# Ledger of designs, part 18: VH-VL binders against q86iv5

Target 1, 237 residues: q86iv5
Amino acid sequence: LDSCSICVDFVGNSLNDLLNIILNSGVIGTCGDLCSAVPGGQIVDTVCDLLCDYVGVDEFIKLISDVDPDPIYICEKISVCKTNDNAAASLDLVQINPQNGTVGGTFTLSIAYTVTNTIATGQLAFNIIDPTGNAFGDAVLLVQQSPEQYTQQFQFQATPSEQESFPNGLYTVQALVCEGSCGSPHPNTYTLANGTTTFTISGADSSSMSGAGSFSGSSQSTQTGAASGSGSGFALF

## First folded at step 22 (VH-VL)

Design dd1
Fold by ESMFold2, fold request of step 23:
Structure dd1 (fold): chain C 237 residues (1-237), chain A 120 residues (1-120), chain B 111 residues (1-111)
Amino acid sequence: as target 1 above (237 residues)
Amino acid sequence: QVQLVQSGAEVKKPGASVKVSCKASGYTFTNYVIHWVRQAPGQGLEWIGYIWPNKGRTGYNQKFQNRVTMTRDTSTSTAYMELSRLRSEDTAVYYCARVPLYSSGYFDYWGQGTTLTVSS
Amino acid sequence: DIQMTQSPSSLSASVGDRVTITCQASQSVDYSGDSYMNWYQQKPGKAPKLLIYDASSLQSGVPSRFSGSGSGTDFTLTISPVQAEDFATYYCQQSYRYPRTFGAGTKLELK
């Protein structure tokens, strides 16, 4: 792992704890005052302290407390993640299998994309929009992704939960390749390519209170360079 | 190999102060946090605080906040803990232990302990 | 502060037995898929010795008859089979947040 990935991971995992500490503490005068209060063991304290000391505690608090905080943007402002305003990519394939499935069934989303100018810090992201307009999705972080062709596969099971019931009907899949966080209004952020596909779920109208569906992914490239899948909480569009 | 060697036993009267040393060897001193833990006779372990040797950052258990000071000397790879306004309840064995900077926070090596007796 | 409750306070066993020691934290000590619970062994007059870190990872040089398990708030140290050198006091310790806290200890005695 590199400094950029470590920063984005830390901010993404600790943002709520950091905001809570900032709002509930009287005076935060040092990085130690802030970072020692963040849970997650010594490693989280260490990473927090290093990032905070790098920019100074007042600037760090300002970045975390922004109206629309964004882990990638924060780490770009800290200068641990690079930007490329000329990043370029295209989507070669967005495909879901099966195109006609059932509740409880397993679906595989396959995305192929080509980077034509380096993505410095960005995302490969997707949303799935159910027939009622409810959306869910995920993203994978892209760091210094060189010009190459890439493939990524995501898999999920359509198990009903409080977050998504998987009603019968037509589903729309939207995939994005971005410099910066997909959908973010922050500077140095661009949607480089997008693509869509659809699938249907058919079956009985009854619902279940099973847990939320999970995501997994794999990737490979035709040369050097790779992307990996991750779960929950990072999709920002 | 890795060693944490503490200063010798101390006998003090109530109201005095004590300063315990912990000399590290066999590893890069600034890559580990030094923690202090005490154990009263027949009792369990009680965390006192830490010092981050590179930058001198400290954090203390609130119970000791106004009586404990932790320092270090990076040129000798030595950490110190000073406890002031001693009382008989401070009678204990005092341990230093190290925590890897890039870890969950476990104490991987401990000093041999320093016995403090506080009595009039 | 996170309170750590160990059970039992003491326990008698014979060489060859399987023993379990439990530790319950007053709140979850999990972060990002990892559990921040550690186990130490202490013999009389000696400093504690790390056995298990991160709930289930065995420290180098510690025999495989020691194992740890659990997540969230509930953790277990297992010794199987117990050997003569294992009669000692065992402590759990959370490293999730400050202040660092220990369980009160479990004394394992020869029956």
Scores: ipSAE 0.713, ipTM 0.907, lowest interface PAE 0.8, mean pLDDT 89
Fold by OpenDDE, fold request of step 23:
Structure dd1 (fold): chain C 237 residues (1-237), chain A 120 residues (1-120), chain B 111 residues (1-111)
Amino acid sequence: as target 1 above (237 residues)
Amino acid sequence: QVQLVQSGAEVKKPGASVKVSCKASGYTFTNYVIHWVRQAPGQGLEWIGYIWPNKGRTGYNQKFQNRVTMTRDTSTSTAYMELSRLRSEDTAVYYCARVPLYSSGYFDYWGQGTTLTVSS
Amino acid sequence: DIQMTQSPSSLSASVGDRVTITCQASQSVDYSGDSYMNWYQQKPGKAPKLLIYDASSLQSGVPSRFSGSGSGTDFTLTISPVQAEDFATYYCQQSYRYPRTFGAGTKLELK
């Protein structure tokens, strides 16, 4: 795991805890005071302390306390994640299989895209919009993606839940490749490419309401290109 | 081989202070956290606090009401725990233990323990 | 503070038996898909020894007859088959947040 991924993961998972600590603790004097209060074991404390030390406790608190805190933006501001204002990519394919499925069925979303200028820190995101206009989706963090072709697959089961009832009808899939967080208002955030596809769900198979739709993203990244870039890897590990 | 060697048994009166040492060897002292845990006779384990040898950062269990001070000497790879205003309830075996910085926070190596007896 | 309830407080078994010890936390000790629960063995007059970390990971040098399972608030240590050297006190410990807390212990005795 690279330092940028670790930062984004930590901030994303601990953001609410950090905010609650800041709001409830009054005056925080040191990074140690803040980070020791964050749950998630020694590793979270270590990562928090390391990241906080990059900018100091006051700036770290300020970044976390932003009105619209963005994990990628925060990690860029503390110089753990890189930015590239010249990042460029195109979307090659957005495909959903099957194109016609049933409630309770498994769907596979395949997204192919080509990077033409390095994505420093970004996202591959998708949104599925049901016939009623309700949307659900996911995103994958992209870190230092060199110019080449990439493919990502996502799987989801169309099992009704509190989040999505999977009504019968036409569904729209939106795929996005971004520098920064997709849809974020922060600097150094750009939509590089977007694409859409559709699929249909028909027939309520009355089978059992059991399983919460676990998005098992099997990222088979076929990284073919061994580009030997001599980047000064901050060996966190 | 990783070793934590603690100082010998102590007998103190109520109101006194005690300082226990924990000498680390067989690994890089500053790459790990030292924790302290105590065990009263016939009782369970109680967490006291920690020190980061690299930074001198400390954290304490609030139960000890500011009676505990943890320090370290990086030149000798030794951690120290001082407990002041001793009470009879402080009678216990005190352990130092190692925690990796990039771990969930388990105690992978322990000192042999230091017996403290507080009696009038 | 996270309270750790360990059960039973004591257990008698024979060599060759299967033994199960449970630990319940007062709140979830999960973070990002991992469970921050550890198990220790302690023999009389000795320091605790790490057996299991991250709920189910076996510490190096620990026999495979020890296993851990669970997530969220409920965790289990299993010893199977029990050997003569396994008669000791066992403790669960959460490393999710400070202060670190331990279960009250389970004493495994020879039947």
Scores: ipSAE 0.876, ipTM 0.971, lowest interface PAE 0.4, mean pLDDT 92
Fold by OpenDDE, fold request of step 23:
Structure dd1 (fold): chain C 237 residues (1-237), chain A 120 residues (1-120), chain B 111 residues (1-111)
Amino acid sequence: as target 1 above (237 residues)
Amino acid sequence: QVQLVQSGAEVKKPGASVKVSCKASGYTFTNYVIHWVRQAPGQGLEWIGYIWPNKGRTGYNQKFQNRVTMTRDTSTSTAYMELSRLRSEDTAVYYCARVPLYSSGYFDYWGQGTTLTVSS
Amino acid sequence: DIQMTQSPSSLSASVGDRVTITCQASQSVDYSGDSYMNWYQQKPGKAPKLLIYDASSLQSGVPSRFSGSGSGTDFTLTISPVQAEDFATYYCQQSYRYPRTFGAGTKLELK
């Protein structure tokens, strides 16, 4: 199990719970007091306890209570995730299929990129901007990606929801490869590469707003290279 | 084979204290959490608290706050639950149970139970 | 606290029957795609035994006639076909947050 991924996942999923606990409990004396209040079963308590014990409860609370808490940055600050200020990558391909689709249709976004200097901890992110300027997207965590070519696919169904109505027109896709969280103001965050493509949606039937389209983004990340770098990093397991 | 063996039945008067033991074997004691659960006669299951044998971290149900103390001896792989200021309502079977640290929190192995009777 | 409503409180069945027990949590017990619901069997004078964990995962050594399903707040334990040794009390339990809480139990009796 990748400790960095576990850390980022925990902080990302439990951030609001942690903040609420901190705000409502006042002074928290121990990591146990904090972590036992976080929902998510024994595993969440265990991960929370390990991370908190590593930096101390005061520092952990301080990091969580940051004005702009960033899960990747927090995990970097506690030395669970690594940073590389010399990370480098290029975007090779941004493609969406079909290029012309209909409302209710399934679209596949393919992003190919080349890492030229190791991405220690970063993101592959994309934004889709509809004709009205509303944007939606997703991101995948990148951990210790060695120099090579990578491909990631995303799939979404263009089913109208409260978040996106999928009006007819031209859509713009923006893809980004970053060290750190894309768009984050924190240190050790850099946009390494970006690219764009477009596609069209037609046949928006205005009538059936009723179906809450669940965006099941299945990210198949073929992370091939587990580089066992013997670095003195905090091993959670 | 994983086993949790608890101490024998106890009969106590109201206001007294009881200390129940749970001896673990067949696994690494410090890699799991020990929980305590009780069951009154003809009733359901009630969670009491937990102890982390590796660091002695404890958590208690607020219902038992200030009356329950959980401890462990890592040299003997034994967990202890002490309940003070006993009441008739504390009459129950008390169980220790194992929870893996890297799990959702299920109780995969249980002790055989310790019957506590509190009577005047 | 998360309240666990288990239904029915008791049911009668014959060997070979299909039985279903339900458990409803007062709030979702899901986290990151996993459901933190467990099922136990208890026979008279014995400790509970884990049957199902994570809503649908069968504990090692438990017969395949036991199955669990559900997510969010609604969960189900199914026994099919019921065997003579299955007449016992069954409990659901959430491990999502503290305090840990159990359903009131379902007693499965021979018809």
Scores: ipSAE 0.864, ipTM 0.971, lowest interface PAE 0.4, mean pLDDT 92
Fold by ESMFold2, look of step 22:
Structure dd1 (fold): chain C 237 residues (1-237), chain A 120 residues (1-120), chain B 111 residues (1-111)
Amino acid sequence: as target 1 above (237 residues)
Amino acid sequence: QVQLVQSGAEVKKPGASVKVSCKASGYTFTNYVIHWVRQAPGQGLEWIGYIWPNKGRTGYNQKFQNRVTMTRDTSTSTAYMELSRLRSEDTAVYYCARVPLYSSGYFDYWGQGTTLTVSS
Amino acid sequence: DIQMTQSPSSLSASVGDRVTITCQASQSVDYSGDSYMNWYQQKPGKAPKLLIYDASSLQSGVPSRFSGSGSGTDFTLTISPVQAEDFATYYCQQSYRYPRTFGAGTKLELK
């Protein structure tokens, strides 16, 4: 992994711990004071210390303490992730199969996109909006995506959970390709392309609660090139 | 061929200090944190603290905070642990061990141990 | 601090047996899908030796009859089949947060 991906992963996974330490501790005078208190083993302390020392503890705390902290933006501000205000892309295809399925069924979302000017640090993101307006989704980090054509697939099982019951009805899939975090108000952030599709769930009794939704992704391009990751959390935008 | 070679056994009286050395070889000294762990006779393992050799940054178990000092000399690839105001309960074997900076924090190699006896 | 409860405190076995040793942390030691529990073997008069790191990863030079499993708070070291050289004391240790803490140990003895 490159330094940008390491930074985004660290901030994304440790943000709540960092914020709690900052808000609930006394004066934090050094990166060591902050970073030694973050759980997650030696690697978390090491990465935290490196990033914190790079910009200085006061600036690091300021970035973490933002009202709407954003891992990609934070890593751009500390200059381990690059930006491109002229990034450009288009969505060639947003498809979900099956278009008509059942609770408990497996759905595959296929997204094809073409980058026409490098995405320096951005996202391929999607939301799935259920018939009641509840949304779930995921995002994949894109780092230095050169002008090429890319394809990614995401798969989920419509298994009811605390987060999503999968009611019968019409679902809307919303896909975005972005420079920066999709939906973020921060500088150097752009929605480069968007697309939608729909699918339906019908015919199943969901009285038994089981499992939780999850996503897995793979990346394809018309040339050798890949962007992939195991994301966690909801991608709401 | 990773090695951590510690200084020899020590016999001390209560109130004295001891300084244990840990000489590293066979790897890049500054890519690993040195931790210290002790074991009283017939007892389990007790973590004392760490030092980052490249930065000199230390962290100590609160039990030892006011009595332990860890230092290093990067030119000789040697870490040191000094324990002051010794008591009979400090009688133990003291180990150094290394931890990769980009790891979960496991102790992948250990020194042979340094026996400290504190008695009147 | 994270307390580590190791069971049993001692265990008798014959060569060829399958042995399991458990370790329970007072809170989860997981980060980003990985578990920060490590296992060490110690013979009398010798330093501890790393066997298993990150719950299930086998250290270089350690025989495959040693294996680790578990996540969250509950972890297991398995030795199968037990060999004559495996009679020793085994310690679990969490590396999730400071201070680093160890289980009290499990002594594996010849039956």
Scores: ipSAE 0.620, ipTM 0.863, lowest interface PAE 1.3, mean pLDDT 88

